VHH binders against a6qnr0. Designs and how they scored, part 48

Target 1, 346 residues: a6qnr0
Amino acid sequence: MRLVHLDLKGAPPKVCYLSEIFPLFRALGANGILIEYEDMFPYEGHLRLLRAKHAYSPSEIKEILHLATLNELEVIPLVQTFGHMEFVLKHEALAHLREVARFPNTLNPHKEESLALVTAMIDQVMELHPGARWFHVGCDEVYYLGEGETSRQWLQQEPNSKAKLCLSHMEAVASHMRARYPTTTPLMWDDMLRDIPEDQLSGSRVPQLVEPVLWDYGADLDLHGKALLVEKYRKSGFSWLWAASAFKGATGVNQSLTPIEHHLRNHLQWLQVAGSVPADTLRGIILTGWQRYDHFSVLCELLPVGIPSLAVCLQALLHGDFAENVKARVENFLGISSLEEMSFRR
Short names: E, the ipSAE of ESMFold2; O, the ipSAE of OpenDDE; V2, 0.75 times the mean of E and O plus 0.25 times the DockQ between their complexes.

## First folded at step 18 (VHH; framework vhh_7ubx_2)

Design t2 (at its last look DockQ between E and O 0.01; V2 from the best seeds 0.00; counts 0 for: pae O 12.3 > 2, placed apart)
Fold by ESMFold2, look of step 18:
Structure t2 (fold): chain B 346 residues (1-346), chain A 121 residues (1-121)
Amino acid sequence: as target 1 above (346 residues)
Amino acid sequence: QVQLVESGGGLVQPGGSLRLSCAASGFTFSNWAMTWVRQAPGKGPEWIATIYQGGSTMYADSTKGRFTISRDNAKNTLYLQMTSLKPEDTALYYCAKGYWRGSNSWPFDYRGPGTQVTVSS
C-alpha cells in the first residue's frame, strides 16, 4: 500500500482543494491517505477546548471522506496519544496531565484521566471513521518520559524501567482500541521502540496489538541496520510492519541535493530496504508530508509546494527505480496534466 | 540511560578551527540520526547540522560550507569540524539524539552539558 500523509497541523487545506488533489494522488499511484488532524478535528462536548478556531466542521470531514472514497483512497486517521500532545496539554484545564509540569509535549501515563482523555479523543474521531481498518495512535517522540515527579517515584521501584513505562502506556491505548473497535488495528510510530531490547518487546503484549511504522527520512539509509531492525521487530512478535518516508518537510538545507532529489533518494532507499526483507513483512509505505513539526513550530512548506516531490516519489515507488529522466518525465507529465485539469474546471 | 558528553570546545581566534566531539552511550547509536545545536547567551537554540544513520547530512544556512558533521558508529561518537570561525559562532554547543524539528524551544529528550566555543572578539 502507498499512503499519502495529509498533515493538517496549522494550515488545513480547503475541501475544494482536496477535491482537486485526491484524484491526482490516485492517478500518481496512491491508494490511501493518513490524515493527521491535531486540533483541526471538530471535537465536541468536554473535548471542545481541543478544537482550533478554523477546524473542519463535521460536514466538511464527511465530504473529505466521501472524496477519498470516490478516488479509491483508503483513510487512516491519526490521533496522538502520548507525545506531541501540546495542542491538548497547553490548556490550563489539562495541564495536570503533563508528564513534566513545565513542558506540554507528553501525556502523564500514570493518571487514569490520561487514558480516559485519549480514548475519548479516539472515540470521537472513530465516530466519523466507522469501518477504519487501521487507526494511527502516534506515540512518537515522547520527550521527557520518566522525568515527571510521578514517573521518578515509579522508576525507583524494582523492576520498573522507562521501557516498561513506555510499553505499558502503548499497551493500554492499543488494548482499549482493540476492545472497542475489534476490526481496527492500531498503528504506532516506531522510534520509542527502537532501543527496547528484543526480549522486553517480546515479553510485552504490544507486538500482538499494534503494527509499527518504521520512519526514516534521510537521503541515505543504513540498509543493513534497517534490515536488522526489521528482523528484531519480527522476532519480537510484530506480525506486520510499515515503512514511512518523507515527500515534504523533514529536511533542512542540503548542500548537495535539491529537496526533490533528497526525497527521491529517501524513497529509493526504502525500496532497497523492502528488497532486503521477506516479502510478507511490510504492509505498505506512508509518504509523510509534514506541514508543522510540532504545535509551536512555524509552518513547513504548504502542501501545494510539495506536489511535484510527491509525484516523483510515488512514481519512483511504482516503477521501482531511479533514473535522471524519471524525474523530468514525471514533472513534464504533471505540469501538462495539471494545466489540463485546471482548464476543464474553469 | 541515554548519555551525551560534548568536548573539544575552547577559545579560538577568528578564522580558526575546532573539532567538537560527542560521546554517546545508553542507546544504539547507529539506529539514530544525530544533531548539533548551539545556544548563544540570551538566544534560543539554533540548529546547526544533522547526520542521518546512513551518512547523509543537512546543514543550517549559517554554516555556509564552514562546518562538517560526521559520525563514527564503531566509537559511538559524533563530530563537528568547524573552520573559518567567526565571533558570531560563539556559543555553547550541544549534541542531541534525533532530528531537528524546527522549534523555538529545546525539542530533544537528551542533551549533554555542552561544550563552550568562544571566538575572540
Scores: ipSAE 0.138, ipTM 0.632, lowest interface PAE 6.7, mean pLDDT 85
Fold by OpenDDE, look of step 18:
Structure t2 (fold): chain B 346 residues (1-346), chain A 121 residues (1-121)
Amino acid sequence: as target 1 above (346 residues)
Amino acid sequence: QVQLVESGGGLVQPGGSLRLSCAASGFTFSNWAMTWVRQAPGKGPEWIATIYQGGSTMYADSTKGRFTISRDNAKNTLYLQMTSLKPEDTALYYCAKGYWRGSNSWPFDYRGPGTQVTVSS
């Protein structure tokens, strides 16, 4: 599977634009979309405060999903449930749910209300995504975890650890989903899991509940290290893994142009990783296209600017390299005479 | 220029064996996953096997257990060992550069002219 990540933070595309680019995604070789909603989802009831003023309507969400279906693109929704919670925890009414009072990015894992909040978010998103085979629950970059007052006290007690604390919340969220939506598998970013020992991972329920997404956007991947990490996760009990690359929004907080060569190298290296592990290890790859680094950050390059990079990356993944014939194909897809004119080099 | 040349096809009896070869040039062979596809008369193209850069393999259910895909990077050559051949295996067999993307999405420029395999008594 090859999924294109749509980050709706800050600069959400109009539905009409999506109708134009979805056919291109499919033609280029994508067969899925990861949609990160954040405040663009039309939350209702007590969660209405979470939506942006210009959030999609339910009808617009339905239309987006319909368009995806017409273009044979499977949709995976993404809702943050631990880190990157700024759009939630910035609100005064929910500030008491912060791990650390001065930081709105991390949810307090000790409060029952915290779990209730994120599970309610998941439920509302799932209501508009019936039959979703996967659901991404985020859980990346959970900064300051363990630094809250309650966490500090809790961590002083044996055998408690930050790893246990992290896994506990992840397990709770995933367990909710598995119980309520037995045909939907939760996905989770892997960064918080990377340094957790194999025995602690396998000792938790997380490997039986989720499929981790191994993300790295660099142009100099440690191929051997990645292979070892894949093996570690497999030994820990994870049945399937995902990879995540980047085609935009990963080379600067305020980047205006996309360094295509960087992203091409990133994808080619992930192909090498995939080639070095068993074929049934990686279920797919998510081509991430971040629009901004967090809720309060400035915008990265816009989606239209990133399309040439996306084309290069998708075609490289399909063919396993980026030879001259592949380059020519991309140029034809984009209707340009030279790809070099579209690239930004630092 | 990318070139793929298949060989080794022919006429065989049911239950027989054939070994197909594909000579590759014009690209860094070792960096590419390679695929075998076949097309029978009146049917669409059918994926049968892929081998990755590291040597891992995937097979279609129709060929699993009977066919073996392999590669020699030093020789820039892809192989398909076929055993227990059936009349249903009669098709034009193509060597292709890259991964399978579906029956209607395989670019013609990334496959060879094909080699004919005919299984008949």
Scores: ipSAE 0.006, ipTM 0.246, lowest interface PAE 12.3, mean pLDDT 92
ESMFold2 (binder alone), look of step 18: mean pLDDT 83; pTM 0.833

Design t3 (at its last look DockQ between E and O 0.01; V2 from the best seeds 0.00; counts 0 for: pae O 14.7 > 2, placed apart)
Fold by OpenDDE, look of step 18:
Structure t3 (fold): chain B 346 residues (1-346), chain A 121 residues (1-121)
Amino acid sequence: as target 1 above (346 residues)
Amino acid sequence: QVQLVESGGGLVQPGGSLRLSCAASGFTFSNWAMTWVRQAPGKGPEWIATIYQGGSTMYDDSTEGRFTISRDNAKNTLYLQMTSLKPEDTALYYCARGYYRGSNSWPFDYRGPGTQVTVSS
């Protein structure tokens, strides 16, 4: 599987624009979309406060999903449930659920209300995604975890650890999903898992509940290290893994142009990783396209600016290289005479 | 020793159909993506289709809808079902292991000797 990530933070595309680019995604070789909603989802009831003033309507969400279906693009929704919680925890009414009072990034894992909040968010999103085979619950960059007052006290008790704390919340969220939606598999970013020992991972229920997404956007991947990490996760009990690359929004917080060569190298190296591990290990790759680094950050390059990079990356994945014939193919897809004119180099 | 052997080519009239086969040996067939490529006289290699380990497929626009790539892992065999054949489909058809990673040079680590397909009235 090759999924294009749509980050709706800050600059959500109009539905009409999506109708234009979805056919291109499919033509370039994508067969899925990861949609990160954040405040663009039309939350209801007590979660109404999470909505941006210009959030999609339920009808617009339905239309987006319909367009995806028409273009044979499988949709995976993403809702943050641990880190990157700014759009939730910035509200005074929910500030008491912060791990650290001064930081809206991280959810307090000790409070029952925290779990209730994120599971309610998941439920409302799933209501509009009834056939979703996968659901991404985020859990990346959980900053300050263990630094809250309750966490500090809790960590003083043996055998408690930060890893245990992290896995406990992940397990709770994933368990909710498995119980409520037995045909939907939760996905989770892997960064918080990377340094957790194999025995602690295997000792938790997380490997039986989720499929981790191994993300790395660099142009110089440690191929051997990645292979070892894949092996570690497999030994820990994870049945399937995902990879995540980047085609935009990964090389500068306020960057306006996309360094295509960087992203091309990133994708080619992920192909090498895939070739170095068992064939039945990686289920797919998510081509991430971040619009901004967090809820309060400025915008990076816009989606239209990133389309040439996306084309290069998807075609590279499809062909396994980026030789002259592949380059020519991309140029033809984009209707341009020279890809070099579209490239940005630092 | 890795080996790929194509078969099924021949002479066919426009609008006709052919089914190509590729017998693979010397490697774990199910662990590899497989690709069909063709080359007409005086032209460079042209990608047709790829089938991945998981069974997903991708096609070049020129052949999509007319050609179908498939595989039988139990038989270590790759297939290309061709329909609605046209004179411009005349070429030497190759089975290759992995992705189509090249331009005018053959970037495959392994491919067969090819099977000739000629479409003519």
Scores: ipSAE 0.000, ipTM 0.244, lowest interface PAE 14.7, mean pLDDT 93
Fold by ESMFold2, look of step 18:
Structure t3 (fold): chain B 346 residues (1-346), chain A 121 residues (1-121)
Amino acid sequence: as target 1 above (346 residues)
Amino acid sequence: QVQLVESGGGLVQPGGSLRLSCAASGFTFSNWAMTWVRQAPGKGPEWIATIYQGGSTMYDDSTEGRFTISRDNAKNTLYLQMTSLKPEDTALYYCARGYYRGSNSWPFDYRGPGTQVTVSS
């Protein structure tokens, strides 16, 4: 599968724009979208404080999902449940749920109310996504985990560790998903799992509950290292894995590469990783399009600016390379005279 | 064992007032957000208001300005002051612990048996 990540943080596209661009995604080779709502979801009840002033209405969400269906784009919703919860934990009413009182990044995994909160968020999103085959629960970049008072006391007791703490919360969230939505498989970003030894992963219940999404947005991937990581996850008991690349955002300072060149190389590198792992390993690839990295960050480039890069990246994945004939096809498709002219800007 | 018991319901005339109470036991009341929900005959549950641990409140738009949620953590008691009552407010009123989960499920993890409020002339 090839999914386009719609990061709604900070600048949600108008629905009419999506009606124009979803057919383009499909024509370029996408067959799904990963929708990261953050505060653009119309939460209700006492969760209403989570919604932004300009959040989509319920009817707008239903229209977006209808448009995705019309264009044969499967939808995977994403709701953060561990790290990247600033949009939740910034509120005074919920600040007692922070892992570290002074930082709103990370949910305190020890509190019964923490799990109750994120499962309620999942339940509201699932109400609009009946029959979803996958649901992404985030769990990336869980900053300051283990530094809260309760965590420090808990970690003083062997065999407790930060890895065990992380896996315990992941298991709790995934268990809720599996029990309440038995046809829906939780996805999680893999970064918090990468450094956990195989024996600790296999000794937990997480591999039987989730499918990890391996992300790396660099122009130069450690291909051998990725293959070893894939093998570790397989041996740990994960049935399926996903890859994640970037078509927008997530570039470093690189004087020798334009943004499009960077993203194209990232995708070509992931194709090589896919070729070096068993065929029944990767379920798909998510092309990420970061709009805002966290709730307090400034906006990255908006979605329309990233469309040429997305076209390049999707066509490279579809055709297995980006030779001159594929490049010319993309240029004609987009109605531009040269991708190199677009690419010279940095 | 978590226990919530509502009281204070009854029959009132349109324009009247009532104060509902909810006695909580079996958990640390001050650590939880608490909520009032109502259910009229033949209708689904309707969220009314929530009060957080520190006293911050959130109201449904239909009852904001007429109803006031409050709590007394020392007495483990939740309150709903209702004014300007209308026939449309006739319902069974529940206090609840937990988070709203949408229209397709009971909105909270624990609730009491409820107290009936009937508004008629």
Scores: ipSAE 0.222, ipTM 0.685, lowest interface PAE 5.8, mean pLDDT 87
ESMFold2 (binder alone), look of step 18: mean pLDDT 82; pTM 0.828

Design t4 (at its last look DockQ between E and O 0.01; V2 from the best seeds 0.00; counts 0 for: pae O 14.6 > 2, placed apart)
Fold by ESMFold2, look of step 18:
Structure t4 (fold): chain B 346 residues (1-346), chain A 121 residues (1-121)
Amino acid sequence: as target 1 above (346 residues)
Amino acid sequence: QVQLVESGGGLVQPGGSLRLSCAASGFTFSHWAMTWVRQAPGKGPEWIATIYNSGSTMYDDSTKGRFTISRDNAKNTLYLQMTSLKPEDTALYYCARGYYRGSNSWPFDYRGPGTQVTVSS
């Protein structure tokens, strides 16, 4: 499976643009979309404080899902539930739920209200995504975990550890998903899991509850290290894994390559990782397309410019290489001029 | 066990006032956002107002300016002061704990049995 990540942070694309681009995604070899809403989701009730001024309406979400269905693109929604929660925790009404009072990035995992908040966010998103087979709950880059006052006191007690704290919250969120939506499988980014020992992972309930998404956006992957990490996750009890690459953004410090060359190499490297692991290990790959939290003019330029990279990366994945027949196919797709004039919704 | 028990409903004339109370037990009341929800016959539940543990409040537009939500953490009690009541305010009023989950099911994990408010001449 090959999913295109639509990062809506900052500005949602116009629905009319999506009506043009979804057929292109399918023609290029995608069969799914990972939609990262952040504050572009139309939260309701007293959670409406989470909405951006220009968030989609429920009607627009239904239209987007209809367009995805028409183009045979499975939709996976993404809602952050641990780290990357500034859009939630910046609000005074919710600031008591921060892990560290000064920093709004991480949810305090010790408070019962924290779980109530994120499960309500999940429930609202699931209301508009009935029948979703997967739901991504984020859990990446949980900065300052263990540094809050409650966490420091808790960590002084045997047998408590930061790994146990992290796994406990992941388990709580995933258990909600499994209990309330038994046909929906939670996905989580794997970065917070990478350094947890195998015996501690296997001793938790997390491997029975989630499918981790292994992300690395570099042009030069440590292929041996990735194979060892895959083996560790499988021995820990995770039945399915996912890969995540980047078609836009996330180029790192290596500027000797053009962005397209960097991203193409990243995808070819992930193909080599896939070839070095057992069959039926990877359920799919997510091609991430990160937007930046920055000035409006930059955001409008990035999506149209990213389409050539996406086309190159998807076709390389679909055909297993980037030979002349694949190159010609990409050049034909890149010739669609009317698609290039579409702009992002703000 | 979480328990919420509403009281203070009754029959009132248009333009009148009522104060609803909700007694809470079985949890640390001061840590939670608390909410009033109402449901008129044949209609779905309608969110009215929330008071967060910080003391900040949020109101639905239809009742803003007429209703005031408040809490007394020492007594584990939530209040709704209603003024300028109209016949369309007739409903069963519930207090609830937690966060709004959506419109397709009951919107909160915990609620009381409700208290009836009837506004008629």
Scores: ipSAE 0.477, ipTM 0.815, lowest interface PAE 2.5, mean pLDDT 86
Fold by OpenDDE, look of step 18:
Structure t4 (fold): chain B 346 residues (1-346), chain A 121 residues (1-121)
Amino acid sequence: as target 1 above (346 residues)
Amino acid sequence: QVQLVESGGGLVQPGGSLRLSCAASGFTFSHWAMTWVRQAPGKGPEWIATIYNSGSTMYDDSTKGRFTISRDNAKNTLYLQMTSLKPEDTALYYCARGYYRGSNSWPFDYRGPGTQVTVSS
């Protein structure tokens, strides 16, 4: 599987634009979309405060999903449930659910209300995504975990650890989903799992509940390290893994142009990783396209600016290299005479 | 040459059931998502359901719970099982290979000539 990540933070595309680019995605070799909603989802009821003023309507969400379906693009929704909670925890009414009072990034995992909140968010998103085979629950960059008052006290007690605390919340969220949506598999970013020992991972239920997404956007991947990480996760009990690359929004907080060569290298190296591990370990790759680094950050390069990079990356993945014939194909797809003119070089 | 041929349409009473079939040829059927769409007189095309090559399905809310899309890759055939039919379901039903190209044209590159479904007392 090749999924295009749509980050709706800050600069959500209009539905009419999506109708134009979805056929291109499919033509270029994508067969899915990861949609990160944040405040662009039309939350209702007690969660209405979470949505932006210009959030998509339910009918617009339906239309987006319809368009995806027409273009044979499977949709995976993403809702943050642990880190990157700014759009939720910035609200005074929910500030008491912060791990650390002064920072809206991290959810307090000790409070029942925290779990209730994120599960309610998941439920509302799932209501508009019936039959979703996968659901991404985020859980990346939980920066302040363990630094809250309750966490500090808790961590002083044996055998408690930060890893245990992290896994417990992940397990709770995933367990809720598995119970309520038995045909939907939770996905989770892997960064918080990378340094957790194999025995602790295998000792938790997380490997049986979720499929981790191994993300790395660098242009010089440690191929051997990645292979070892894949092996670690498999030994820990994870049945399927995902990879995540980047086609935009990964080379500068305020980047205005996309360094295509960087992203091409990133994808070619992920192909090498895929070739170095058993064929049945990686289910797919998510081509991430971040619009901004967090809820309060400035915008990265816009989606239209990133399209040439996306084309290069998707075609490279599809063909296994970026030879001259592949380059020519991309140029034809984009209607341009030369890719070199479109590339930003640092 | 890509060909799609629908069959199974007809006249049914309200509350009745009908199963449509679509025979596909000219392409590797199992590699493609397939879609049912209908068009009533004086109305635009209406999406009903899509089934991916993976077997995953999606439905429009108007037909969800009453209609079931399925496929038999060995037979290169797409199906639409319709139940609890209503007069509002009266339309020409098309089988299409999923590919939306914009709002100003027919949303699919390939479709059949359609099969008429009429729900009437």
Scores: ipSAE 0.000, ipTM 0.245, lowest interface PAE 14.6, mean pLDDT 93
ESMFold2 (binder alone), look of step 18: mean pLDDT 82; pTM 0.828

Design t5 (at its last look DockQ between E and O 0.86; V2 from the best seeds 0.00; counts 0 for: pae E 7.3 > 2)
Fold by OpenDDE, look of step 18:
Structure t5 (fold): chain B 346 residues (1-346), chain A 121 residues (1-121)
Amino acid sequence: as target 1 above (346 residues)
Amino acid sequence: QVQLVESGGGLVQPGGSLRLSCAASGFTFSSWQMTWVRQAPGKGPEWIATIYSGGSTMYADSTKGRFTISRDNAKNTLYLQMTSLKPEDTALYYCARGYYRGSNSWPFDYRGPGTQVTVSS
């Protein structure tokens, strides 16, 4: 599977624009979309406070999903449930659910209300995504975890640990999903799992509940290290893993142009990783396209600017290399005479 | 065990007023947002109003300006002051804890048995 990540933070595309680019995604080799909604989802009831002023309507969401279906693109929704909670926890009404009072990034995992909040968010999103085979629950970059007052006290008790705390919340969220949506598999970014010992991972239920997404956007991947990490996760009990690359929004917080060569290298290296691990280990790859680094950050390069990079990356993945014939195909898809003219080199 | 018990419902004429109460127990009431929901016969649950733990309030458009949600944390009690009642306000009114989870099922984790409000001439 090849999924294109749509980060709706800060600069969400109009539905009409999506109708134009979805055919291109399919033609380029994508077969799915990861949609990170954040405040662009039309949360209902009192959770409407989470909405941006210009959030999609339910009808627009339905239209987006319809368009995806028409273009044979499977949709995976993404809702943050632990880290990157700024769009939720910035609100005074919900500030009490912060791990650390001064930071809106991290949800307090000790509070029952915290779990209630994120599971309600998941349920609302799932209501508009019936039959979703996967659901991404985020859980990346959970900064300040363990630094809150309650966490500090809790961590003083044996055998408690930060890893245990992290896994506990992840397990709770995933368990909710598995119970309520038995045909939907939760996905989770893997960064918080990377340094957790194998025995602690295997000792938790997370490996049985979640498919982790191994993300790395660098142009010089440690191939051997990645292979070892894959092995670690498999040994820990994870049955399927995902990879995540980047086609935009990963090389500068306020970057306006996309370094295509960097992203091409990233994808080719992920292909190498895929070739170095056992078959049927990696279920697919998510081509991430970040729009901004966090809720309060400035914008990265916009989606239209990143399209050439996406084309290059998708075609490279599809063909297994980026030979001259592949380059020519990309140029034809994009309607350009030369890809080099669009390349940004730092 | 979380428990919620509504009271104060009854028959009232159009234009009249009612005050509903909800007694909460089995959890730290002051730490939670509380919500009023109503359900009319043959219809799904309708969110009315929420009061957050910090005291902020939010109202549905259908009840905004006519209904007031409040709480007394010392008494573990939630209130709904209803004014300018209309026949369309006729429903079973529930006190609820938890976040709205959508309309495909009961939208809250916990609720009371409800109190009937009937607005009729």
Scores: ipSAE 0.478, ipTM 0.809, lowest interface PAE 0.8, mean pLDDT 94
Fold by ESMFold2, look of step 18:
Structure t5 (fold): chain B 346 residues (1-346), chain A 121 residues (1-121)
Amino acid sequence: as target 1 above (346 residues)
Amino acid sequence: QVQLVESGGGLVQPGGSLRLSCAASGFTFSSWQMTWVRQAPGKGPEWIATIYSGGSTMYADSTKGRFTISRDNAKNTLYLQMTSLKPEDTALYYCARGYYRGSNSWPFDYRGPGTQVTVSS
């Protein structure tokens, strides 16, 4: 599968723009969308405080999903449940659920209220996504985990570790999803799992519950290291893995490559990784298009600016390379005379 | 062993008032947001009002200005003051702990048996 990540943080596209761009995604080779809502989802009840002023309405969400169906794009919703919770934990009413009282980024995994909160968020999103085959629960960049007062006391007990703490929350969230939505498979970003030893992963229930998404946005991947990581996850009991690349918003300062060149190389490198692992390993790749790093940061480039890069990256994935005939195809789709003239940051 | 027990329901004429109470036990009441929800016969559950642990409140549009949620953390008790009652308010009223999970199913994990409110002329 080839999914385009729609990061709604801070600037949700108008529905009329999506009606124009979804057919383009499909024509370029995408067959799915990963929608990261953050506070752009129309939460109800006592979760209404999570809703941004310019969040989509329920009818707008239904229209977006209808447009995705018309264009043969499967939709996977993403709701953060561990890290990146600033949009939730910034509110005084919920601040008692922070892992570290000073920092609103990470949910305290010890409180039954914490699990109740994130499962309620999942349930409201699933109400508008009935029949979803996958649901991404985030769990990336869980900063300061283990540094809260409850966590420090818990870690003093003999069998407890930060890895066990991380896995236990992941298991609790995934177990809720599996129990309530048995036909839906949770996805998780893999960064918090990478350094957990194989025996601890295999000893937990997480491999039976989730499919991890291995992300790396570099122009030069450690191909051998990725193959070893894939092997570790498979030995740990994960049945399926996903890759994640970037088509926008994930480059640092690099004066040797234009952004499009950087992203194209990232995708070609992931093709090399895919060729070096067993065929029944990767479900698909998510082409990420980050709009904000976190809730409080400034916006990265907006989606329309990233369309040329997305087109290049999707076509490279579809055809297995980026030769001159593929370049000409992209130029035709976009109605431009040369990709070099549109590279923007050469 | 979470327990929530509602009381204070009854029969009242349109325009009347009632005060519902919910006695809570088996958990740290002061640390949780608390919610009133109602269910009329043959209808799905309807969220009414929530009071957060710090005392701030949120109300459904259907009851805005007529109902007031409050709590007494020292007594582990949640209240709903209802005024200007209408026949449409006839329902079984539940005290609930936990977060509103949407309209597709029963929206809360922990609830009491409910107290009946009947508004008839």
Scores: ipSAE 0.056, ipTM 0.589, lowest interface PAE 7.3, mean pLDDT 87
ESMFold2 (binder alone), look of step 18: mean pLDDT 81; pTM 0.811

